# Ledger of designs, part 28: VH-VL binders against q0aze0

Target 1, 268 residues: q0aze0
Amino acid sequence: MKIILVNNRFKENTEKKAQEIAGQLSALNVEVIIDNGLDEPYAGTVDFIMVLGGDGTMLRAARRYGQRAIPVLGVNMGTVGFLSNIEINELAEYLPLILREEYSLEARMMLEVAVFQQQSLLTRVFCLNELLLRSNSPRMLSFALEISGQKLEPYRGDGLIVSTTTGSTAYSLSAGGPIADPQLDAFIVTPVASHIINKRPLVVSPEREISLHLLEEREAIIGIDGQIKMDFGAENRVLIKRAPHPLLMVNLKAKPFFTSIDRSLQRQ

## First folded at step 13 (VH-VL)

Design Y3
Fold by ESMFold2, fold request of step 14:
Structure Y3 (fold): chain C 268 residues (1-268), chain A 123 residues (1-123), chain B 112 residues (1-112)
Amino acid sequence: as target 1 above (268 residues)
Amino acid sequence: EVQLVQSGAEVKKPGASVKVSCKASGYTFTDYAIHWVRQAPGQGLEWIGGINTYTGDTYYRRKFQGRVTMTADTSTSTVYMELSSLRSEDTAVYYCARDESYYDYLSGYFDYWGQGTLVTVSS
Amino acid sequence: DVQVTQSPSSLSASVGDRVTITCRSSQSLVYSEGNTYLSWYLHKPGKAPQLLIYDVSTRFSGVPDRFSGSGSGTDFTLTISSLQPEDFATYYCLQATHFPLTFGQGTKVEIK
């Protein structure tokens, strides 16, 4: 069995803990690859991914490995989030189940994001929580939203969020979007500080294609999962679709979403 | 308006401790980590450490490990840095600075800074 | 620790001159998905440092467009296209890809 341990670079004891766990797994004849983000994603065959950290670390793992249909387990090492399943001090208890592959999987929709300059594809990335379009200047944006070729009335404000249901508790929530059941597949489109009062959040079928472009020259940024930033100007367009594969999240320990909402959001 | 306001200058004897406060206003406190940076006379900028105000996680440069403690009080939007066992070479201006965060992720740049706190260590 | 070395340590220039400051890291500053955590700061005596450029080349809001950043990997440059009287200061780069965060030693820009 070969697994990837994904860790958070900014917390030194997380790196040391990852090395400790790697040693324990190697003693059980499990091959271990540590991914701290400094190297290219491991390209070879892998059976399991273990994420050591908070929801931010899980987002990086999802972007790097989510399209490969590999089970991903979130292991909490701090504040309880929405994407961890077990605590670090419980890992020894659950290791036998992991090794025997005795766990269930929950599918989480991801976004496929393609950014263009004129007609040329600049990049394609995957996203677990949200794409954020925001102004990178004191001035507001004027931009167009199209959903499956249907042009909505222009938007004017600080930006727009296109979120998965998993991302509904992140920036989308702060901007006034609904909390969504992560078992649903949908886009949640949430305006940011809109000057147009009737621009309400939209819940949109995952079968739709969403396109965004600016209607006037402004400095803007596209943000992906709050961690990837790209300059975005009047020459650019972004196309958003449901990704080909969902993230496969491992369930070893019951973690009820609805009863944990208040606890998970108390940090906000 | 984003502001980071630090406590006033302090004079300390070697071996004492100092606790500098950094009060944030004009933004959501838990959206930004707070870092501490110092500049000794005639020297450049030196990063001391930081605290993620959302997770409570702290990160200390090895040089200061064991002598520095950073805490955050979300109810007052204030971060504290305590430096113990002071030496004359700890004489410096100490700055707090904010770094945008998203859960346990930090952006890694300091957009707004406090005004600085002069700490003088002399016998 | 990752060493970050600025060049030059000091320079003299006239108003209107183009000024170039380099920052060289002992290790690559490229992180996951190409993120490169290199930023530039301006510091005047008696004042707090001010952010100029983050993520190698992104100008912070309100920073004049005469300031630009470039580079990749281990080599980075801050350029001031036409030096103004208020630009005489000490400039620092900061790397945040690797723990611990490290500043360059600074570059003092003085009037001729």
Scores: ipSAE 0.692, ipTM 0.874, lowest interface PAE 1.6, mean pLDDT 90
Fold by ESMFold2, fold request of step 14:
Structure Y3 (fold): chain C 268 residues (1-268), chain A 123 residues (1-123), chain B 112 residues (1-112)
Amino acid sequence: as target 1 above (268 residues)
Amino acid sequence: EVQLVQSGAEVKKPGASVKVSCKASGYTFTDYAIHWVRQAPGQGLEWIGGINTYTGDTYYRRKFQGRVTMTADTSTSTVYMELSSLRSEDTAVYYCARDESYYDYLSGYFDYWGQGTLVTVSS
Amino acid sequence: DVQVTQSPSSLSASVGDRVTITCRSSQSLVYSEGNTYLSWYLHKPGKAPQLLIYDVSTRFSGVPDRFSGSGSGTDFTLTISSLQPEDFATYYCLQATHFPLTFGQGTKVEIK
């Protein structure tokens, strides 16, 4: 059995714990590949992905591996999050079930984001929580939103968020979007500091295609899961669709979503 | 209006401790980690460490490990840095600076800085 | 620790001059998905440092367009296309790809 262990090397204790777990797995004849983000993602066949960290570490794992349809387990390192399933101190208890593949999977919709310069595709990336379009200057943006060929009235403001239901508790929530049940597939389109009073958040079918472009020459940024940023200008447009594959999250322990909302919101 | 306001200058003797505060306003406190950076006389900028105000995680440069403690109080939007066992080489201006965070992820750049706090360590 | 070396350590220039400052890292600063956590700061006497450029080349909001950043891997450059009176300061690069975070030693830009 081959497992990818995703971690964050920014903290001394996190790296030490990752090595300890890798040693434990190797003692059980499990081959372990550690992904701390400094090397290219492992391209070979793997059976399972284990994420050591918070929701931010899970987002990186989802972008790197989510389209490969590999089971992904979130292991909480002490901070309450929405995407972890078990605590680090419970890993030994659940390891036999992992090795026997005795667990269920929960599918989480991802976004496919294509950025163009004029007619040319510049890049295609995947996203678990949200795409953010925002101003990169003191001036507001004027931009167009199109949903499956339907042109909405122009937007003016600081930007726009296109979120999955999983991302509904992240930046979309802070910008006034609804909390959505992650078992639903949908886009949530949330304006950021809209100068146009009637621009409310929209909940949109996952079968729609969402397009954005600027209506005036301005400096803007596209952000992906709060971790990838790219310049966006009047020569660009972005197309957003549901990704071909959902993230397959491992469920070993029941973790009620609605109870987790209360704990997570209390930190705001 | 984003603002980081630090506590006032301190004069300390070798072996003492100092606690510098950094009060944030004009933004959502838990959306940004707070880092501490110092500049000794005639020297460049030196990163000391930081705290993720959302997760509570701390990150200390090894040189300061065991002498520095960073804490955050979300109810007052204030971060504290305590440096113990002070030496004359710790004389510096200490800055707090914010770093956009998203859960346990840090963006790795410091967009707004506090005004600085002079800490003088002398016999 | 990843070492970051700036050059030159100081320079003298006149208003209107083009100024370049380089920053070299002892290791590649490329992280997951190509993210490169290299940023540039301006520091004037008696003031707090100010962010100019992040992610190698992205200008921070409100920073004049005469400032630009470039580079990749281990080699990075800050360029001031036409030096203004308010640009006389010390400049620092910061790498945040590797722990611990490390600054360059600084480049002082002085009036001729």
Scores: ipSAE 0.700, ipTM 0.870, lowest interface PAE 1.4, mean pLDDT 90
Fold by OpenDDE, fold request of step 14:
Structure Y3 (fold): chain C 268 residues (1-268), chain A 123 residues (1-123), chain B 112 residues (1-112)
Amino acid sequence: as target 1 above (268 residues)
Amino acid sequence: EVQLVQSGAEVKKPGASVKVSCKASGYTFTDYAIHWVRQAPGQGLEWIGGINTYTGDTYYRRKFQGRVTMTADTSTSTVYMELSSLRSEDTAVYYCARDESYYDYLSGYFDYWGQGTLVTVSS
Amino acid sequence: DVQVTQSPSSLSASVGDRVTITCRSSQSLVYSEGNTYLSWYLHKPGKAPQLLIYDVSTRFSGVPDRFSGSGSGTDFTLTISSLQPEDFATYYCLQATHFPLTFGQGTKVEIK
């Protein structure tokens, strides 16, 4: 068995714990790779991924490995969030189940985001939460939204969020988007700016495609999961689809979403 | 308008403790981490540590571990830095600075700064 | 710790001059997905530092276009295309890819 441990570079305790866990697993003849984000993701085959940290760390892990159909377990290191399944102090208890592959999986839809320069592909990324288009200045943006070939009226505002249901409790929520059941696959398209009175959040089928481009010669920024940023101009286009593979999140312990959401949201 | 307003100048004896406050306004408090940076006389900028106001996680430079404590009060949108066992070398202007955060992720740049707090340690 | 070294430590220039400051890190600052956490700050005596550039080359809001950042890996550059009177100050680079965060030692830009 081969396991990747993903940790948070800013949290030394996650690094230390990763080393500790690696030692324990090695003693059990399990090969371990530690991913702190400073190197390219491991390209070889692996059987399991443990994410040590919070939701941000999980997002990074999802972007790096989510398309490889590898079970991903969120192990909370004391961070409040939605994406961890067990606490670090519970790992010892559940480790035998992990090693015997006795766990259930929850599929979470990811976004496939493709950014183009005219007709040339600049980059393609997969992400778990959302894409954010926002202005790079205090001025509002004017941009076009197209859904499955249907051209909507131009948007004018600070920006736009395209989120998965997993990401519905993140930036989309702050912008006035709905809270979505994570067991549902859908796009949530949420406008950013209170002055867009006539624009409401859209819940869109995962079978559809979403396209964005600017309608003016201005500079904007594309943000992905709050961690990746890239310049976005008038000659650029972004295409968003459902990723061909979902993230496989490991469920070792029941974590009721709706009974815990109020408590978690009170911290925001 | 984003503002970080720090507490006033402090004069302390060696061995004492100082607690500096940084009150944030003009934005959602828990969407940003707060870092502390100091500048001693004739020296450059030195990062001390930071606190994630959403998660409560703290990030301390090893040099200060054991002497520094950072806390956040969401009800008042205020971050505190307490430095104990003060030494003459701790004499500096201390700044708080904002860092965009997303859960346990930090952007790693400081877009807004407090006005600074002079802490003087002398016998 | 990752060492960040600026060059030069100080320089004298006149209004209208092109000024270039370099920052070199002891390790690559490239992080996941190619993110590079390098930022530049301007600091004047008695004032708080001000952000100029972040993520290597992104100009912060309100920062004049005469300021620009470039670089990759371990070598980075801040350029002032035409120095203005208000630009005489000390400049710092900051890396946040590696823990702990570390500043360069600073570059003082003085009037010639």
Scores: ipSAE 0.865, ipTM 0.932, lowest interface PAE 0.6, mean pLDDT 94

## First folded at step 14 (VH-VL)

Design BB11
Fold by OpenDDE, look of step 16:
Structure BB11 (fold): chain C 268 residues (1-268), chain A 122 residues (1-122), chain B 113 residues (1-113)
Amino acid sequence: as target 1 above (268 residues)
Amino acid sequence: QVQLVQSGAEVKKPGASVKVSCKGSGYTFTGYYMYWVRQAPGQGLEWIGVINPDSGGTTYNQKFKDRATMTVDKSISTAYMELSRLRSDDTAVYYCARGHEYETYLDYFDLWGQGTLVTVSS
Amino acid sequence: DIVMTQSPDSLAVSLGERATINCKSSQSVLYEYNNKNYLTWYQQKPGQPPKLLIYWASYRESGVPDRFSGSGSGTDFTLTISSLQAEDVAVYHCQQYYSTPLTFGQGTKLEIK
């Protein structure tokens, strides 16, 4: 068995823990690759991905490895979040199950985000939570939203979020979006408006495609999962689709999403 | 000869930006982490951040996260550190320093640039 | 953040005599899993960048003279020059790499008496 340990070596002392866990796994004849985020994703074949940390680390891991259809386990390091399944102090208890591959998987839809400049592709990213289009100034943006070829009325506001159902409890929630069942596949399109909410959030079929572009010559930014940022101008277009592969999240421990949502949200 | 060569001294006004370069030679540039450290006159050393020259992955000291930008041009084995919104207390000698090989994760430095003096004065 | 404190700030030692510089961390930099201290010493001569002397608290970098030695564990560390030479005049810095942010001592200036 080969496992990737994903952590942030510069946060929450996960580096030391990763090394410790790597040693333990090695003693059990498991090959371990440590990914601290500074290096390129491991290109070789692996059987399992273990993410040590909070939601942010999981999001990074999803972007790095999500398209490879590998089971991904979130191990919480003491933070509050929605993407971890077990706590670090529980790892020893569940390790035998992991090694025997006795766990269930939950498929989580990801976004395929493509950013263009004219007809040229600038970047393509698969992400678990959301894409954010946002003004880089206190002034509102004017932008066009198109859903499966249907052109909606121009949007005016601070920005727009296109989120997965997984991402519904992330920035979309802060912007007034609905909380969605993570077992449901859908886009959530949430307007970001600091003053007046002119439009309501949309729940969109995962079979549809979403496109965004600015209707004015202004500077904006694209944000992905709150971790990747890039400049976005009038010459740019963004296309959003359902990713061809979902993230396969390991479910070792029952985690009641709806019964725990109030507790989790109060801590964030 | 294995060495890091940095760009020349800079004089900037408060509010301006400065970009320091660091060229590696004599070794595989993309095989080692590159760190940035500064030293104010008569004071100790201060860590700014680290970059993987191959992947471009970066980590910053929280103190500089909003003002410092590290980049690399692999084609010319050169690392860059840009510091914006300069103030007087940014006056220091800025060093690039080589860390260790890929996957060692050891954050001490066996090779240093000669340093770049950045003076911020009104 | 781990705070590194060196002592003394400066010292003068006669040629051929022992020089001792101390470095204290606000928390332990010993990793019990591998029993290694994530502590390094640098030498910095005037107008030059730092030079690596010691890593993992007690390991000499290649090319470093035997008169330099590092000792200590946990929070208290010492750099010793057994017999001071003229070329040893410099500022010495300790650094921890146990956790980020990476932090350095304030430096110790070593001069000849």
Scores: ipSAE 0.000, ipTM 0.464, lowest interface PAE 14.0, mean pLDDT 90

Design BB112
Fold by OpenDDE, look of step 16:
Structure BB112 (fold): chain C 268 residues (1-268), chain A 122 residues (1-122), chain B 113 residues (1-113)
Amino acid sequence: as target 1 above (268 residues)
Amino acid sequence: QVQLVQSGAEVKKPGASVKVSCKGSGYTFTGYYMYWVRQAPGQGLEWIGVINPDSGGTKYNQKFKDRATMTVDKSISTAYMELSRLRSDDTAVYYCARGHEYETYLDYFDLWGQGTLVTVSS
Amino acid sequence: DIVMTQSPDSLAVSLGERATINCKSSQSVLYDYDNKNYLTWYQQKPGQPPKLLIYWASYRESGVPDRFSGSGSGTDFTLTISSLQAEDVAVYHCQQYYSTPLTFGQGTKLEIK
């Protein structure tokens, strides 16, 4: 068995724990690759990905490895989040199951985000939570939203979020988007501070394509998963699709999503 | 060894074009943005543009938008930067540089070529 | 365009003493979405390309000695060499990668006093 341990390079505690776990796994004749984000993603074949840390680390791991159809386990390091399945102190208990591949998988839809410079593809990213388009100034942004060739009325506001159902509990939620069952595949299109009161969040079929472009000569920003930043101007277009592969999240124990939402909302 | 190797020094006349090459090795060439940066003698660094080696997508500094052309040949892990209508003030060392990550072109550079001196003189 | 201004243009510091180089951006390079400062520092020795020292304003690149540190946020940043060594003689450059065009400071020449 070959496992990638993913941790956050900016969190020393996760680095230390990754080393410890690597040692333990090695002692069990498991080959371990540690990915702290400093190096190129491991290109070789692996059987399992273990993410040590919070949701942010999971999002990064998803972007790095999500297209490879590898089981990904979130191991929480003491933070509140929605993307971890077990706690770090539970790892020892569940390790035998992992090694025996006795676990269920939950497929989570990812976004394929393509940013074009004029007519050429500048960047393509697969992400688990969301794409954010927002103004780079205090001024409102005017942009066009198109869904499967259907041109909506121009949006005017601070921006727009296109989120997966997984991402519904992230920035989309803060912007007033609906909470979605992560077992659903759908786009959630949430306006960010639109001056048009009737601009409501949209739940869109994963079979559709979403395109965004600016209607004015202004600079905006594309954000992805709260971790990636890109410039976005009049010469740019963004196309959002369902990623060709979902993230295969390992489910070792039941996580009550909806009960957790209530708790999370109380903290906000 | 991870490295970028650039083509040799060039001497050009005003109005001519120059094409500098940059070959990457030791890493996945298409997995990192390639940047071009120049440095005039005794001056600071100036960003020319960025290219996605996989897709060929480019973004230029507006200052060079109409004169600089970045391309790649993935088969030989080589990036090219061509600068046309050369002027005396284009005299500089031209560097290719690799971005740290492929997730965004807004990045810092963790690997540099050795530089290519381009001299423009009548 | 974000203008990067370094200060001083040049400085001489005695061996073993602290060297401080400042970099100011005309606009904030702190991104509220990820709470990161899009600022990097490079070291450039004569006849060589720049070498990455610090990224995200305060994180040292692998292999960079501990005596190098980056600090600051928003528009004001500082590169500090706690104890200057002979091999630290170089030109230092700050760069923002918050927005395009990517821009650099004018450079700071550090010499031994």
Scores: ipSAE 0.767, ipTM 0.906, lowest interface PAE 0.8, mean pLDDT 94

Design BB21
Fold by OpenDDE, look of step 16:
Structure BB21 (fold): chain C 268 residues (1-268), chain A 122 residues (1-122), chain B 113 residues (1-113)
Amino acid sequence: as target 1 above (268 residues)
Amino acid sequence: QVQLVQSGAEVKKPGASVKVSCKGSGYTFTGYYMYWVRQAPGQGLEWIGVINPDSGGTTYNQKFKDRATMTVDKSISTAYMELSRLRSDDTAVYYCARGHEYETYLDYFDLWGQGTLVTVSS
Amino acid sequence: DIVMTQSPDSLAVSLGERATINCKSSQSVLYDYNEKNYLTWYQQKPGQPPKLLIYWASYRESGVPDRFSGSGSGTDFTLTISSLQAEDVAVYHCQQYYSTPLTFGQGTKLEIK
């Protein structure tokens, strides 16, 4: 068995814990690759991905490895979040199950985000939570939203979020989006506009495609999962689709999503 | 010969930016982490950040996170460190330093550039 | 942040005599799992960059003379030059790499008496 340990070596002492866990796994004849985020994603074949940390680390892991159809386990390091399944102090208890591959998987839809300049592709990213288009100034943006060829009325506001159902409890929620069942595949399109009351969030079929572009010559930014940022101008277009592969999240421990929402949200 | 060669001394005014270069030679540039460390006159050493020359991945000292930018040009085996919004207390010799091979995660340095003096004065 | 404190700030030692420099960390830099101290010593001569001397508290870098030695564990470390030579005049720095941010001592200036 080969496992990737994903952590942030410079945060929350996860580096030392990763090394410790790597040693333990090695003693059990498991090959371990540590990914602290500074190196390129491991290109070799692996059987399991263990993410040590909070939601942010999971998001990074999803972007790096999500398209490879590898089971991904979130191990919480004492933070509050929605993407971890077990706590670090529980790892020893569940390790035998991991090694025997006795766990269930939950498929989580990811976004495929493609950013263009004219007809040229600038970047393509798979992400677990959301894409954010936002103004880089206090002034509102005017931008066009198209869903499967249907052009909606121009949006005016601070920005727009296109989120997965997984991402519904992230920035979309802060912007007034609905909380979605993570077992449901859908796009959530949430306006970021404190001054516009008539624009409501949209729940969109994962079979549809979403496109965004600015209707004015202004500077904006695109954010992906709150971790990747890039400039976005009038010459740019963004296309959002369902990723061809879902993230396969390992479910070792029952985690009641809806009964835990209040508790989790109060801590965020 | 394995070495790091840095750009020449800089004199800047407060509020300006400075960009220091560091060229590696004699070894595989993209195989080692590159660190930036500075030393104010008569003071100790201070860590600024680290970059993976291959992937471009970076980590910054929180003190410099909003002002320092590390980049690399792999084609010429050169690392860059830009520091913006300069102030007088930024006056220091800035060093690039080679870390260890990838996946060792050992943050000490066996090779140093000759240093670049950056003077910030009004 | 882990604070590194060296002592003394400066010292003068006669040629051929023992020089001792101390470095103290505000918290332990010993990793219990591998029982290694994440502590390094550098030598910096005037007008030059630092040079690696010791890593993991007690391991000499290649090419470093045997008269240099590192000792200590946890929070207290010592760099010893058993017989001071003229070329050993320099500022010596300790550094921890146990956790980020990486931090250095303030340096110790070693001169010939």
Scores: ipSAE 0.000, ipTM 0.457, lowest interface PAE 17.8, mean pLDDT 91

Design BB24
Fold by OpenDDE, look of step 16:
Structure BB24 (fold): chain C 268 residues (1-268), chain A 122 residues (1-122), chain B 113 residues (1-113)
Amino acid sequence: as target 1 above (268 residues)
Amino acid sequence: QVQLVQSGAEVKKPGASVKVSCKGSGYTFTGYYMYWVRQAPGQGLEWIGVINPDSGGTTYNQKFKDRATMTVDKSISTAYMELSRLRSDDTAVYYCARGHEYETYLDYFDLWGQGTLVTVSS
Amino acid sequence: DIVMTQSPDSLAVSLGERATINCKSSQSVLYDYNNQNYLTWYQQKPGQPPKLLIYWASYRESGVPDRFSGSGSGTDFTLTISSLQAEDVAVYHCQQYYSTPLTFGQGTKLEIK
């Protein structure tokens, strides 16, 4: 068995723990690759990905490995979040199940985000939570939203979020988006401080495509999962689709999403 | 060994064009943005632009948008920067540099070429 | 454009002493979305390309000695060499990658006093 341990390069505690766990796994004849984000994602075949840390680390791991159809386990290290399945102190207990591949998988839809400069692709990213378009100035943006070729009335506001259901509890929530069942596949399109009061969040079929562009020569920012930042101007276009593969999240322990949502949100 | 190797020094007349090459090796060439930066003698560094070696997508410093052209040949892991309508103030060492992250071109550079001196003189 | 201004332009420090180089951005390079400072420091020795020292304002690149440290947030940043070594003689550059165009400071020449 080969496992990638993903930790946060900026969190020393996770680095130390990754080394410790790597040692333990090696003692069990498991090949371990540690990914702290400093190097290129491991290109070789692996059987399992273990993410040590909080939601941020999981998001990074998802972007790096989510398209490879590899089981991904979130191991929380004392943070509050929605993407971890077990706690670090529980790892020893569940390790035998991991090694025997006795676990269930939950498929989480990811976004395929393509950012263009005119007709040229600048970047393509697969992300678990959301794409954010936000003004880079105190002024509101005017931008066009198109869903499956249907042009909506121009949006005026601070920005727009296109989120997965997984991401519904992230920035979309802060912007007034609905909390969505993670087991549901859908886009959530949430306006950020829209000037138009009647602009409500949209729940959109994952079969549709979403495109965004500015209607004026303004400077904006594209944000992805709160970790990736890009400039966005009048010459840019964003295309959002359902990623071709979902993230396969490992369920070793049942987590009651809705019964714990209030508690989790209060802690953030 | 991970490295960027650039073409040799160039001497050009005003009004001419120069094309500098940068070959990457030891890493996945298409997995990192390629940046071009120049440095005039005794001066600071100046960003020219960035290219996605996989898609060919480019972003230029507005200062160079009309004169600089970045391209790539993926088959030989080589990036090119062509600067046209050269003038004396284009005299500089031109560097290619690799971005650390592929997900954004707003990045810092963790690998540099050795530089290519371009001299523009009448 | 974000203008990067370093201070001083040149600095002479005795061996073993602390060297401090400042970099100021005309606009904040702190991204509130991820709470990261999009600021990097490079070391450039004569006849060589720049070498990455610090990224995200305060994180050392692999292989960079511990005597190098980056600090600051928003618009004001500092590169510190706690104990100057002979091999540290170089020009140091700060760079923001918060927005395009990517911009650099004018550089600071560090010499031994």
Scores: ipSAE 0.662, ipTM 0.879, lowest interface PAE 0.8, mean pLDDT 93

